VH-VL binders against PAX-interacting protein 1 (PAXIP1). Designs and how they scored, part 4

Target 1, 90 residues: PAX-interacting protein 1 (PAXIP1), of Bos taurus (Bovine) (a0jna8r94to183)
Amino acid sequence: ESCQIFFGITACLSQVSPEDRSALWAMLTFHGGGCQLNLNRKCTHLVVPEPKGEKYECALRRASIKIVTPDWVLDCISEKTRKDEALYHP
Key: E = the ipSAE of ESMFold2; O = the ipSAE of OpenDDE; V2 = 0.75 times the mean of E and O plus 0.25 times the DockQ between their complexes.

## First folded at step 1 (VH-VL)

Design m3 (framework fv_remtolumab_arm2)
Fold by ESMFold2-Fast, scan of step 1:
Structure m3 (fold): chain C 90 residues (1-90), chain A 122 residues (1-122), chain B 107 residues (1-107)
Amino acid sequence: as target 1 above (90 residues)
Amino acid sequence: EVQLVQSGAEVKKPGSSVKVSCKASGGTFSSYAIGWVRQAPGQGLEWMGGIIPIFGTADYAQKFQGRVTITADESTTTAYMELSGLTSDDTAVYYCARDSGYDEYYYGMDVWGQGTTVTVSS
Amino acid sequence: EIVLTQSPDFQSVTPKEKVTITCRASQSIGSSLHWYQQKPDQPPKLLIKYASQSFSGVPSRFSGSGSGTDFTLTINGLEAEDAGTYYCHQSSSLPYTFGPGTKVDIK
């Protein structure tokens, strides 16, 4: 329900088209989150549409990073609350 | 483009430790997984562990836990494998290998070091 | 840990013949199975990634197939330079494991 739905979140994007990347970046930052293309230790979330790619494999090996599809971002905004990441694994 | 160059052969006594280095050149070092695989004379391949340098923590095969330490130094683009409590069963060629997925198309250990022979004898 | 089994252990073949090597996993690994060739006193070389994807520079006579627990490496028209030991390797879960190897010799 918060206007700052993604406060405290640093998301990394993977396997997303340039157009969708721009949209997701805007959605995440407009609602208080951080967004980057490089996967590093600051990341809390990996946003990836399918369970593939180097970033996906890296994130699987670290429990500190939540892996979600872009639908997680969309549903959080639509419902004005953070949705359970476990429901959005690719 | 990417090459892995390992340190030279070692002869060690039982009970000692050995530290093998693996220097990467070309390409990106920090986000690629670097694994260590050994091969005893006339035997097959055995995975020991690996590290993704940007995360700084290593994963180990249970057989080697407590004896092996895998580290990486991003400033020198060098990975290390240290094995302690050596016995004659540790006589083998030790390889480092890169699990290349950085381009997000394909994965597998595509770049291998030349190998480091470690002989444990009294 | 996931155990990989290879068959046959050894195969001696005439040049230009078809060679088939199988790898079986103790549990499902999806497509996370890779094939390597090793020649004496050399490190392994990657041939096939993720069951069926050829690595760059690998001759087209090498192909891979399979998913789940059963995988095959095929060499269609063996050449003299193909003599060596072939290993399968799974990257589905840690610890990564290798098959015991299949040695291929030329008659």
Scores: ipSAE 0.014, ipTM 0.644, lowest interface PAE 7.5, mean pLDDT 84

Design m4 (framework fv_remtolumab_arm2)
Fold by ESMFold2-Fast, scan of step 1:
Parts: structure tokens; sequence; C-alpha cells
Structure m4 (fold): chain C 90 residues (1-90), chain A 120 residues (1-120), chain B 107 residues (1-107)
């Protein structure tokens, strides 16, 4: 059972299509996480497919934010565990 | 061209509540966050909280939790801040302000302010 | 709760002088520090975001620097229109907080 694998996570979604945003939002919230569009102090993670954009550059400067590709979300759900973010840098 | 227009001044009695509106124009309302900041006469700026309209998610400063409610209506592109249990310490100018699409926490456009006076 | 302090609290300066305002945070906030200008009976206006990035339309005489706990706003060649109160603001953690303000007046 993997109902809470994202408990304690607040993700900012960046540079994803509206369809992908809806899917990722549902995946994260179904498994106990939170989502938002703005990058702010509540965020633990930035989910971004490519290493570009102002949110990506801002997150690189903040120690509290983990930067991952959407594949991190998918693999965490598939394997029913929280994967090491360092392996999913864009 | 981005404009935030707030409702008019209010005079309220102690113990009552006030609801201030903030109507956004010149952009897509759902694509940004709106924060609320107040300023008592001759004093500095105090952050109260904010909302992301597209999701209805809110943040509140601890001092105001239980007394403040921030909401948004996407059909009218309007955000609201309701403060209950008013006392003379709540006499202030209340501002709404927009967060940029690219950055969070700072505010790039501000409403004109709404003066709320609490008097008996 | 991150506390911001500003110095000086008041400064009266001659036109064309350099003005330096300091903001100190009670803990490290990276570069999540922003500067605003407020004139009487007006809302604040953003000048500098993320410690050193100028906002659109802000005169080049305004600049910001710093990181961690110590930040500076510099006005290089004060103009008469620059009289007002200057606030620093942190967006690193909840609640968002502002400094107490520095009032700049023209002699």
Amino acid sequence: as target 1 above (90 residues)
Amino acid sequence: EVQLVQSGAEVKKPGSSVKVSCKASGGTFSDYAIGWVRQAPGQGLEWMGGIIPIFGTTDYAQKFQGRVTITADESTTTAYMELSGLTSDDTAVYYCARESDYWSGYTDYWGQGTTVTVSS
Amino acid sequence: EIVLTQSPDFQSVTPKEKVTITCRASQSIGSSLHWYQQKPDQPPKLLIKYASQSFSGVPSRFSGSGSGTDFTLTINGLEAEDAGTYYCHQSYSLPLTFGPGTKVDIK
C-alpha cells in the first residue's frame, strides 16, 4: 500500500502542459502530497522536465528545494517508495 | 496594464467583521497568487496571508489564524480577505498584491489600499 | 519567524548623495530578500527582487546586494523623488515578514 508516499511534500510544477500538470497534481495529492504553481517557501520540490527557466534557476540557489523531473513522481509511485531525488535531476 | 482594484473604506464597530475585495484585471487571474498586507497608521507592513486562486490553497500568518479567511472567485476575478473579531488594533490600510508568475513571495503589483477604521 | 532589522531607521540626505540601507535577517535566507519603496498615502512599489535583481522600470541608481543574513540597498545619487520609506521583505519561510522600514528625507 503506497497511499502516503508523498506525505510532507509540497511540489511546485514548472514547464509542464496543462494535461501533464493535472495528471501530476492528481498523482501527488492521491499519495499524500501537496502541489502549487508558485515557487515559495512552502515548496520542498520543484518538478520540471528540463534544466531551464527562472524557477529552475531560483531553486538551484535554495538549499531547501529538491529539483526533479516528472519521472521521479512516476517511479516513486511505481516502486511504492520515495526515490533519491539526486538521481532525477533534469 | 495589470491592475488590482480594492473595495472602498469601511468603518466598523469592535467585535464585528470586515470583508475587503480585490478585483484583478489586465492578466489571467488564475495564473498567479494574491497576498494581503496591512499597515497601521504610522507603522510598517505586516503580511496576513495569501491565496493561489486556481487551487484555493491558502497561507496565513500565525497571528491572524482563526480570524482571517482569504478566498477567491475566478468567475469575477476577485480575491477577498475577511477579518473577524475586530478591535481598535485592526485599524489599518489593507493591501492586496500579486505574486509574479516567475518568482514567489515578492509582490510586483499592489492594490490602492482599503482603509478600515474600528471605532466604538 | 524570521525577524528583519534595518539600519538606519531615519536618514536625511542632500540630493545627489549616496544612500545605503542595511537589512539583517535573524537566520540565513539565501537570496530571498526584496526591497520596496513607499511614499505617503501610496502602496509600496517593488524596487529589487531576490537581493540584486532590478524590477522593470526602476531607475538604475537603485541597486541591491547581499546574501544569507546581510543585505544592502544602495541609491547612488539620490533624487528628490526618492524621498520615502524603504522596506526589506523576506520570502524564505512562513510567515512572510518585512523589516521595520528606513525613512529617507531630503534636506
Scores: ipSAE 0.007, ipTM 0.615, lowest interface PAE 8.8, mean pLDDT 85

Design m5 (framework fv_remtolumab_arm2)
Fold by ESMFold2-Fast, scan of step 1:
Parts: sequence; structure tokens; C-alpha cells
Structure m5 (fold): chain C 90 residues (1-90), chain A 125 residues (1-125), chain B 107 residues (1-107)
Amino acid sequence: as target 1 above (90 residues)
Amino acid sequence: EVQLVQSGAEVKKPGSSVKVSCKASGGTFSSYAIGWVRQAPGQGLEWMGGIIPIFGTADYAQKFQGRVTITADESTTTAYMELSGLTSDDTAVYYCARETYEYDSSGYSYTFDYWGQGTTVTVSS
Amino acid sequence: EIVLTQSPDFQSVTPKEKVTITCRASQSIGSSLHWYQQKPDQPPKLLIKYASQSFSGVPSRFSGSGSGTDFTLTINGLEAEDAGTYYCHQSSSLPLTFGPGTKVDIK
């Protein structure tokens, strides 16, 4: 659809099922975002359903990485706008 | 088991720099941050900074800003602390230590659970 | 920066006595306070983490308590091997800071 809701973000996916990972990956990339499985300095967002795991703990130390649940991705697409990440912390 | 092994003692001249290494084994290097703490003879402990290897980003105590550089090499599971512009006030034992995370209802916090053996740096004037 | 103060600076104690060391933070740090023991020519060793949790392998005579700004480390029945310097450490915010230390000697 060419809608660039996620332009400029690179999301790392953590602790999601293989089915959810595929769906989230497609949603993010279709709307202009990048995805990866490795958490590194290129990441702007960590998408994680629960506040646990090594990637979650590491991301907490870096203020520039926004930590959100998968619902953030779904709501951004549904409302066609980038929602405030603070409302989606797991 | 988990071990942090540091490089050997150094004797340096004022104005030079020193680079201390910290080799981690027995654990997941990328899952932990590595902190650096120094101790001058007969004095207490002073935090210098730390690094999360997977991010390649370091945090520094303000007093060392511009003089200290902390880096990590994930392929060799080794962290480094380089201190430049040495003076006699930099004579100390330098320790690396592993930071572990814990979460409870008050939030995340870090503690140093395992420490290297220390590296003595003597700055002769 | 958060400043930690410790009391007492030094004490000499007979074996089997109870030792209490206090640590005060300049602002609230919740339970992000840890205690280390350091013996001469050795690195520090973690004793108590998050105010009251014993680290693996630490003898039961060591205990910690407190929250917010006031914390204590208690050694209930000091042993000869417990001589050393004890440091508190806060990890609530950067920069990480340590107390000045309390030296415990045995008579």
C-alpha cells in the first residue's frame, strides 16, 4: 500500500512465536520499516510481548531503544499513524 | 565456570596511555555488560564506566569523559579499557566486573557478580 | 550523582560478636543496593545483592536489610575469615557509585 508508517525504524523481534514473527515482520517491512532478529546498535525498537528475556534486559539500558508489545505494531497500522511507544511498554 | 581474566601489570610514564583487557569465559558474553572499577592504593572503589557488547555502546563516569574508552570484541569475548593522559593520580588497580540484570516490581537494576583479578597500573613521575 | 556514606569507618571485633554496618544514600534507590567484601590483594566479592538477597555460596551469617535511603549489612557471629573491608554499591542510576568502605579487623 506504500504507506510508510514505520519509515526510519529498525525493529528487533523477541520472544514471539514463529507465526507471529512472520506476521510482524511482514507488517513492519510492508509499511517501510526494517526488521532483524539480532539486537544491535542499528535497532530503534524492540518488539516483545512480555517484560523478560536477555534482549529486553539489554534494551532497558539504552534510552534510544523503544520497547513495545506487538499491539503497538497492530495499532499503528489500524490507525494509520505511529502511536506513542510509552503506552505499549510490556 | 565464569571467569574474567585481565592482562598483566603495567608501568607507564605521565602523559602516556594504557589499555587493559578483560577476557570473559564460562558464560554468555553478549548477555552481560562489563563494568570497569578502579582502586587507588589504600582507597575505595571508583566506577569508570561500562559497555554492553551487543550494542557496542559505552557509558562513562563524567570525570573520565574524554580520557577513557571502553570497547568490546565479541569474537574473542574480550572487553578493553583504555585510559589516556595518565598522571600519578591514575596509579591504581583496575578491575573489570560482569554486570547482571534483575527485575522486580521496583524495576531493573544491575550488580557486579564476578570480578577479574585486577590489573595494577603504576604511573611513574 | 548519588552519594553513599558508610558507618563506622573502622571496627575491631572479637570472634562470634555481631557486626552491623550501615550505608546511607543521598536519595532513594529502592532496593538497588549491594554489598561487597574485599580482602587484602584480592578483588571485591559479592555478598548481598538487592538489599537483602544472599549471593550464591555466601555464609548464612551475612544478611542485609533496608530500602530507600537506609541500608544495613549484619554479620551475626563474626568468624576470623571475615576480616576485610566492606563496601556498599548502588545501581539505581548512572554513574554507579560505591560507599567509602568499612574496615573490619579481628582482635
Scores: ipSAE 0.007, ipTM 0.622, lowest interface PAE 9.1, mean pLDDT 84

Design m6 (framework fv_remtolumab_arm2)
Fold by ESMFold2-Fast, scan of step 1:
Structure m6 (fold): chain C 90 residues (1-90), chain A 123 residues (1-123), chain B 107 residues (1-107)
Amino acid sequence: as target 1 above (90 residues)
Amino acid sequence: EVQLVQSGAEVKKPGSSVKVSCKASGGTFSSYAIGWVRQAPGQGLEWMGGIIPIFGTADYAQKFQGRVTITADESTTTAYMELSGLTSDDTAVYYCARGSRYSKGYYYGMDVWGQGTTVTVSS
Amino acid sequence: EIVLTQSPDFQSVTPKEKVTITCRASQSIGSSLHWYQQKPDQPPKLLIKYASQSFSGVPSRFSGSGSGTDFTLTINGLEAEDAGTYYCHQSSSLPYTFGPGTKVDIK
């Protein structure tokens, strides 16, 4: 079963293996979200497993971008609801 | 509290296959990694592979690639490990364990373990 | 694959002594190293995660430290119940690997 869990979300993926990137991309888009590799003004979320890297540092400086681990994506789908991003900060 | 309960001991002949089950209860299943670790008598721990059920795709250690298949059934909250082409070197206790490579503050490390399934390969 | 090496292989310790076990990784793994205790005929038990974070319910005498390639597990005041084999484990990259183990006996 599916629903539009990630409607209105544009996620940037960072520091994820190519295999996991493909899976996360599919999960986000199948449930109504958008994905990209570049961190820009369209992004609402940064999905990153560790608190490191240029994109992580950039996202920390922008209040409009929520930073979450991939577990946020997994739990949102598993529980069929958008989980509080504050619980998933890397 | 999450518990992992594994299927019972098995005695198998060389060349056969074995399929061990690992049923999770008491918590979230689909978004946690389920890993499989084996231990031969008197030896150390050896990671075989794992799956995050919601991804549906398993990762394997190179040593077991081609012989091991790890799957998960979200509807029954059960993970499976099937090992084919058994030899006496596969005699071991096989454990399932919960963990996640993606978690920063939780799920890291394998915090919940099954009781183990003894697999004996003999003729 | 990342290879983990543990030292010592075996240690026989008098109760209340300090035990130090080291784990070295063949390449940097950040803080993605975990320590387990295994007693005979039991599954492993998580002691320390993220190199230094104690798992719930683990006695305070267990502590971990290190980052990158060099990690240490310390038992400050060994108790009789602490006899067992200790394993380090990395989750930085696939395949996940374990160290060969350090057996701790009580004299």
Scores: ipSAE 0.012, ipTM 0.664, lowest interface PAE 8.2, mean pLDDT 84

Design m7 (framework fv_remtolumab_arm2)
Fold by ESMFold2-Fast, scan of step 1:
Structure m7 (fold): chain C 90 residues (1-90), chain A 123 residues (1-123), chain B 107 residues (1-107)
Amino acid sequence: as target 1 above (90 residues)
Amino acid sequence: EVQLVQSGAEVKKPGSSVKVSCKASGGTFSSYAIGWVRQAPGQGLEWMGGIIPIFGTADYAQKFQGRVTITADESTTTAYMELSGLTSDDTAVYYCARDTGEESYFDYGMDVWGQGTTVTVSS
Amino acid sequence: EIVLTQSPDFQSVTPKEKVTITCRASQSIGSSLHWYQQKPDQPPKLLIKYASQSFSGVPSRFSGSGSGTDFTLTINGLEAEDAGTYYCHQSSSLPLTFGPGTKVDIK
């Protein structure tokens, strides 16, 4: 079983409460991913619960950034595999 | 809003190092990117690198890789740029700059600038 | 690295005229292009971010447009205070790069 589910992922979180941010950050980093507070060119993923906000609008302009809801992180861990990001757009 | 105040002018010998400071006031420091841009006399702008203080990890332009070190001290809300192995080609005004909006930040859009620090390298 | 080129390199214009400055990227950068104004012995000042978004406090005569590789800064009705050097800057990929600048003088 892969414990490095998020290897190569650099995620930015948007519109997530401080409590949820801490949990998601821990989930992503424990399974091999990285997290950042700000959206920048290093980011591969934006984790955002709803399709709104400045980070969401910015990520839409870049093909290199995949936009997913927090459920993507949870389901990847639950199923021990990287789920298709297209199924988790806000 | 936020203001950036840089350290004073420096005159250095070839082969030495210089460390320029950039103190932030009036806004959130830790979660916003701070970049460093230089400008040689009569020339254009050149990006050197940047840092997001909360992460402590810096990005550098390849041209300066190995000579430049960018750091930040959250306790004093100060960013630093240290450039080693100075030559006359490093004579320039060095600026620090950052974004003003955390949720507006995307890729080092620079809307708040320090006043600049003149570094002169001569023998 | 992404190379930015600007035209013209110098423009001398009569007050109230329209000024157009172009910036071209060596590869597509989406909308990750920003415009700055710099006056002698001063740091650059942000005018337009992300190709077309006016920065707070910038006069309405300044506007930006474009996407991909071709971008334009327009000053519609140049004022004497607008004399300076204008730079485009891309933030699409590392290293960040600036155009060589366009100097605008008032006749």
Scores: ipSAE 0.013, ipTM 0.623, lowest interface PAE 7.7, mean pLDDT 84

Design m8 (framework fv_remtolumab_arm2; at its last look DockQ between E and O 0.11; V2 from the best seeds 0.00; counts 0 for: pae E 9.8 > 2, placed apart)
Fold by ESMFold2, look of step 2:
Structure m8 (fold): chain C 90 residues (1-90), chain A 122 residues (1-122), chain B 107 residues (1-107)
Amino acid sequence: as target 1 above (90 residues)
Amino acid sequence: EVQLVQSGAEVKKPGSSVKVSCKASGGTFSSYAIGWVRQAPGQGLEWMGGIIPILGIADYAQKFQGRVTITADESTTTAYMELSGLTSDDTAVYYCARSYDSEGYYSPFDYWGQGTTVTVSS
Amino acid sequence: EIVLTQSPDFQSVTPKEKVTITCRASQSIGSSLHWYQQKPDQPPKLLIKYASQSFSGVPSRFSGSGSGTDFTLTINGLEAEDAGTYYCHQSSSLPYTFGPGTKVDIK
C-alpha cells in the first residue's frame, strides 16, 4: 500500500533537467500519482525548483494548485508518507 | 494547421472602448494560451496580457490593469481583448498570438494573428 | 519588471555576411529568452525558443546562444529575405517583456 503515497495527485513538472524529470516522473507514477508537463486544471501540484517562470506565476493565482520543490517528492518517498506541501514552497 | 484570424480595423474616439476578437482554428483550443501584444506605429512590441482557457486564468500587464479585459469562448474557439478608456496613446496594431509549449503559456508565441489596427482620434 | 536591451539598434549588412544581435536582461532569466523576426506590415514570426532551440521550418543560418543575462542571435550568411526587425522576449517573470528591436537592412 506504500505505492499509493501520491494517490489523487496530478503533478506538473517545470524547470527540471531531463534526467531529473525522468526520475521524478517515475517516482510519482510508481507511487500512484499522475504526472504531466502541461499546467492545466487537472493538476493538483506544480513541481518547480525555483520561484520563477510562467508556470510558477500561473500556479500562484490558483489556490487549488500546490507548489512544491522536487525535494517534496523525494522526502515523501523517503519517509513513506505525504509531507505537508507548505514546507516545500520554493 | 493553427490559424488565428482577428476582427477588422477600428477607428475610435477618446474615452471609448474597443473589443478585438481572435478566432482560432486547428489544434485543441483548451490546450494552449492566447496572448495579446500591441505595437504602436514605428514602435516595438508590448505584451498586454493573455488567457489560459483550461485554467480559467487571465493575466494582465500592470500598466493595463483595470482597463483591459481578456476572455475566451471555448465553444467558438474565440478569444477577446477589450480595452477601455482609450487615448491617442492606444493607437496601435493589436495582435493575438498562441503559445502551446510544456514550459510556456504566454511565451514563446508560435502562431500570430494578422493584427487589428485601432486608431484613436479626436 | 525585467528590462531587455538590444544591440545594435540598426544594422546595414552586406549579403552573405554574418549578423550578430545581442539581448541583455536586467536580471538572470536562465534560458527563458525567445527571438522573433518581423518584416514590414507583418506579424512577428518565432525563430528561436529558449535561447537556442530552433523553431520548426527556420533556416539553419539562424542560431541562438546564451543564458543568464547575455543572449545572442546569429544569422550566418545573411540573405535578402532576412531584412526586418528582430526582437528578444523573456518569459522568466511577469510582465513578460520584449526587447526594443534591432532593425537589419540589406546594403
Scores: ipSAE 0.006, ipTM 0.651, lowest interface PAE 9.8, mean pLDDT 86
Fold by ESMFold2-Fast, scan of step 1:
Structure m8 (fold): chain C 90 residues (1-90), chain A 122 residues (1-122), chain B 107 residues (1-107)
Amino acid sequence: as target 1 above (90 residues)
Amino acid sequence: EVQLVQSGAEVKKPGSSVKVSCKASGGTFSSYAIGWVRQAPGQGLEWMGGIIPILGIADYAQKFQGRVTITADESTTTAYMELSGLTSDDTAVYYCARSYDSEGYYSPFDYWGQGTTVTVSS
Amino acid sequence: EIVLTQSPDFQSVTPKEKVTITCRASQSIGSSLHWYQQKPDQPPKLLIKYASQSFSGVPSRFSGSGSGTDFTLTINGLEAEDAGTYYCHQSSSLPYTFGPGTKVDIK
């Protein structure tokens, strides 16, 4: 179950430190999600701690991309379920 | 001090391959991106691709897809760029360059290696 | 791919004069434009990142401006050590591309 939490998710990261990038990437992929560096039409989620940055501005214009803080990733893993993204806007 | 040190000049025959190394020191290697940029004699700069070692992710310019492989060895803090199917059009200086961007890009390039001259001739 | 063009191709300037180099993108790239200086037989050096942010250790006479498709690098009071080729570079989308370069010589 834990390995399927992020099945079907393709995430892109923004505004995170080098250390947090590696940790979040590992968390997402270990639990069945995909990650990529570029924000493109294949992305389902943007993980960003603050409402700033080029990727954040771009994602605001795309209805298909959900914008969440890193806490969304942590809480989904902790509770072994996909949390409502609307509760995790930066 | 951050340093990128590249392997020495190479002279290759058409149809062969070349593998250039880029050893990083003076910082954390794994979490930074290493990009590869070449420059033909008297010409401008051309991006080939890049890698972020800790993520195991590499991206390539489409022009070089199928011919270029970029890899990294975190234990020796060394990145590699291998180019196959060499022709005279591949004669150039090849640079490695470091970046970190919070957006996950392979640029901007803050520190550059000294360059490796690759000459392809018969 | 995004094409970058630079103007002028070549400029010869007396010391202390103001130099302006323009970079134009074939489509909007926001602020994802960076400037490098290259001297003969040397690797490029980063001067300005994200259109207007000076890289550490770069002299204050260098400044950048612009957004979207039009960008400018300004050298306010050219020094002899500033002779070289200047390249713009976009990181808005893959593949990353560079401008053709602007060569700046001292008279």
Scores: ipSAE 0.063, ipTM 0.696, lowest interface PAE 3.9, mean pLDDT 87
Fold by OpenDDE, look of step 2:
Structure m8 (fold): chain C 90 residues (1-90), chain A 122 residues (1-122), chain B 107 residues (1-107)
Amino acid sequence: as target 1 above (90 residues)
Amino acid sequence: EVQLVQSGAEVKKPGSSVKVSCKASGGTFSSYAIGWVRQAPGQGLEWMGGIIPILGIADYAQKFQGRVTITADESTTTAYMELSGLTSDDTAVYYCARSYDSEGYYSPFDYWGQGTTVTVSS
Amino acid sequence: EIVLTQSPDFQSVTPKEKVTITCRASQSIGSSLHWYQQKPDQPPKLLIKYASQSFSGVPSRFSGSGSGTDFTLTINGLEAEDAGTYYCHQSSSLPYTFGPGTKVDIK
């Protein structure tokens, strides 16, 4: 029944508290997305609140990975549409 | 203070199964992950797998896939590790541990259970 | 999987001496290397996380350094209570593996 707004998305989370990480993981998966612990070529998105951390530095070197703040996930769900990732770069 | 209290020692026959429990208290449960690490007598540490209670999803080391089942009960804040097809090689102290990490769920471990000794002998 | 090695396997040290333990990863793990202390009949205790960050309550004599593949745990002025086995641990890639351990004994 849930809107599959994150279909095709595989997100990696970075620099997120355990509480927020679990919530984001649940939200992404509930809406058709995937989540994983490690950042690799399967990831389409890196979700990070601040522009820091090893995963962030790694993602910067990979054009295939879109880097967004957690607000991207929340706003996509709130508006029931996939928002432009470029607007949510940390 | 966060505490992890595990079930008591087990003595098992080869081919049987063992289920170890890990009761968490003093902090959040669902927000974190519980990992399982075992240590054979006089040997090092070996990660077996873990679970993220809020998701109900468990991950396992390849070595134990198909033989280990990790579950969690949010209502009782208890995690479980069941290992089947026991052999003497499974004789070890089994630890549950809580992850403390901003990047992942299964490491590093900031809080540990006291350990559960599982002895497999004919 | 990522294999961790440690050196030395064993050290017998006089109190107040400096202890150095090294850990090497089979591939680069950035700073995703952690150190634990384990005493007999006890679970491991987290000492250092992410190569150099001291965990809460850990004495200042413990420090960690390194990145990539080579890491070091240093105890500046060993205390009698520091006897035990020290393990390095990586969280860069699943399965999260441990080093074989370094046993530190007190002379």
Scores: ipSAE 0.022, ipTM 0.727, lowest interface PAE 4.8, mean pLDDT 92
ESMFold2 (binder alone), look of step 2: mean pLDDT 89; pTM 0.920

Design m9 (framework fv_remtolumab_arm2)
Fold by ESMFold2-Fast, scan of step 1:
Structure m9 (fold): chain C 90 residues (1-90), chain A 122 residues (1-122), chain B 107 residues (1-107)
Amino acid sequence: as target 1 above (90 residues)
Amino acid sequence: EVQLVQSGAEVKKPGSSVKVSCKASGGTFSSYAIGWVRQAPGQGLEWMGGIIPIFGTADYAQKFQGRVTITADESTTTAYMELSGLTSDDTAVYYCARDYSGSYWDEYFQHWGQGTTVTVSS
Amino acid sequence: EIVLTQSPDFQSVTPKEKVTITCRASQSIGSSLHWYQQKPDQPPKLLIKYASQSFSGVPSRFSGSGSGTDFTLTINGLEAEDAGTYYCHQSSSLPLTFGPGTKVDIK
């Protein structure tokens, strides 16, 4: 289903303002994804605007976690498809 | 530094319920996992479940599914563990424990409450 | 669920001796294993996280090693204050589980 763009995704958010966090959380959850603030085994994606911070450094060491900027979330929703994460690395 | 302060000891009758509180002070509350671990007299540690307050949903060990409810109140920075259908097997010390800021991949418990003794008698 | 086993169950040690405690997981958990010390009537205290990472304030005589399924906690030069029960804990998958504990006494 196209409205379940983020089905199977558990995203961790990092280095975003409280306002952006709320917006991204709603966007991801509304389209079938899960969100959390802790980086742990359940995470499939780290959403971070810049290549910095403890969560970013940790995610770099795990091939199972895809690192993307917030624009990935926006473009996936805008185009109603899951965009290639490699194009959105910070 | 983060401190976790639990409610006092309880003596309960079989078939009743108990609700233990865990008040966090210092640091952020909403974004870090709070787990509940119990220890029967002379025995080891047993994980019951946990919650990340901002996520709003709790995870439970299957053994306790249907009897345990874990909740959090962000306005009072307090987590709760309610266990129903008590039997003598539930006599234990109940601890809350928090994943601390600086967690990398998985939960570990850096900060622990002092423990709450629950005795199920008669 | 992932089952953790510890050996030995009990160890009585002369002060200044080396203590080795082993934790084995029923399946691979990477490095998601943590070690705790518990003294009578106290909550557990975290000693080592992610198999080998120590905490500020934990004496350097405590060290951890291992990955996958086999893990070791070493106390190099036991002190009287180290008497207690030691638990391993895995955080690789839910439910979180603990080992049964190893009790360390001083002779």
Scores: ipSAE 0.006, ipTM 0.627, lowest interface PAE 9.9, mean pLDDT 84

Design r4 (framework fv_rocatinlimab)
Fold by ESMFold2-Fast, scan of step 1:
Structure r4 (fold): chain C 90 residues (1-90), chain A 123 residues (1-123), chain B 107 residues (1-107)
Amino acid sequence: as target 1 above (90 residues)
Amino acid sequence: QITLKESGPTLVKPKQTLTLTCTFSGFSLSTSGVGVGWIRQPPGKALEWLAVIYWDDDKLYSPSLKSRLTITKDTSKNQVVLTMTNMDPVDTATYYCAHIDYYEWSGYGMDVWGQGTLVTVSS
Amino acid sequence: EIVLTQSPGTLSLSPGERATLSCRASQSVSSSYLAWYQQKPGQAPRLLIYGASSRATGIPDRFSGSGSGTDFTLTISRLEPEDFAVYYCQQYDSSPTFGGGTKVEIK
């Protein structure tokens, strides 16, 4: 019965603090998404606060991977709808 | 560091099934993001992608050849095997296997290739 | 299937000259999924560029890639003797396909 805002999303997190990482994982999974530590073929989204890091560089080469800041996750939950990822690129 | 080598028959008769083995070293096909692809090149012609297998056993095949191709891996032996059924003279080509890092710096770029093995299809 | 058309088919140049090779796609290809390879007679292809513009490890600075959408270019700023070879573009935005190749030969 959870709100399924992130159904079908598999997110990888990069360059976030340990506290933010735990919070973002909980937010994503509670609302129907999946999370993983490794960036791989199954990922649909990379959540990263700054345009840097090895995961960021790899994701730039994949049109199938949406690159967003943590604010995308927060705003999706706040507004109870999936926000356009293009507005949240770091 | 990373090396790959193709092996299999160099001569195949029409209608037979071709089995090629890629044996590699310097990486493991259990490593996240790693794959091995097969590419062929008929004499004097362009490169043609055939198939790829990834660390998680996900497989992709050329749409035009899909019904004839099977790709498998044996991670413990560091081998990837490609099988192609119903061989025809037009399938005469040099067959290559190549290393792929799906989400590394080479991402889908085939950064290390085997030497290739020429397979001739004739009666 | 995305068809890649490379032009010219043959480019005849002298050492020291600039080579510009074209690769045009039948439909839009994300620049993240375009690569260039070099192949010399009797040898396996060598990756030069991935993601349209990123140089592979060990590839000299004279090689550069550019482009987006349906129009991509490989540039060799000053040809060295070892650069005379066949060059292939490849897309991997969908089922991978290669172009027909451009042969860079000595004039």
Scores: ipSAE 0.007, ipTM 0.603, lowest interface PAE 8.9, mean pLDDT 85

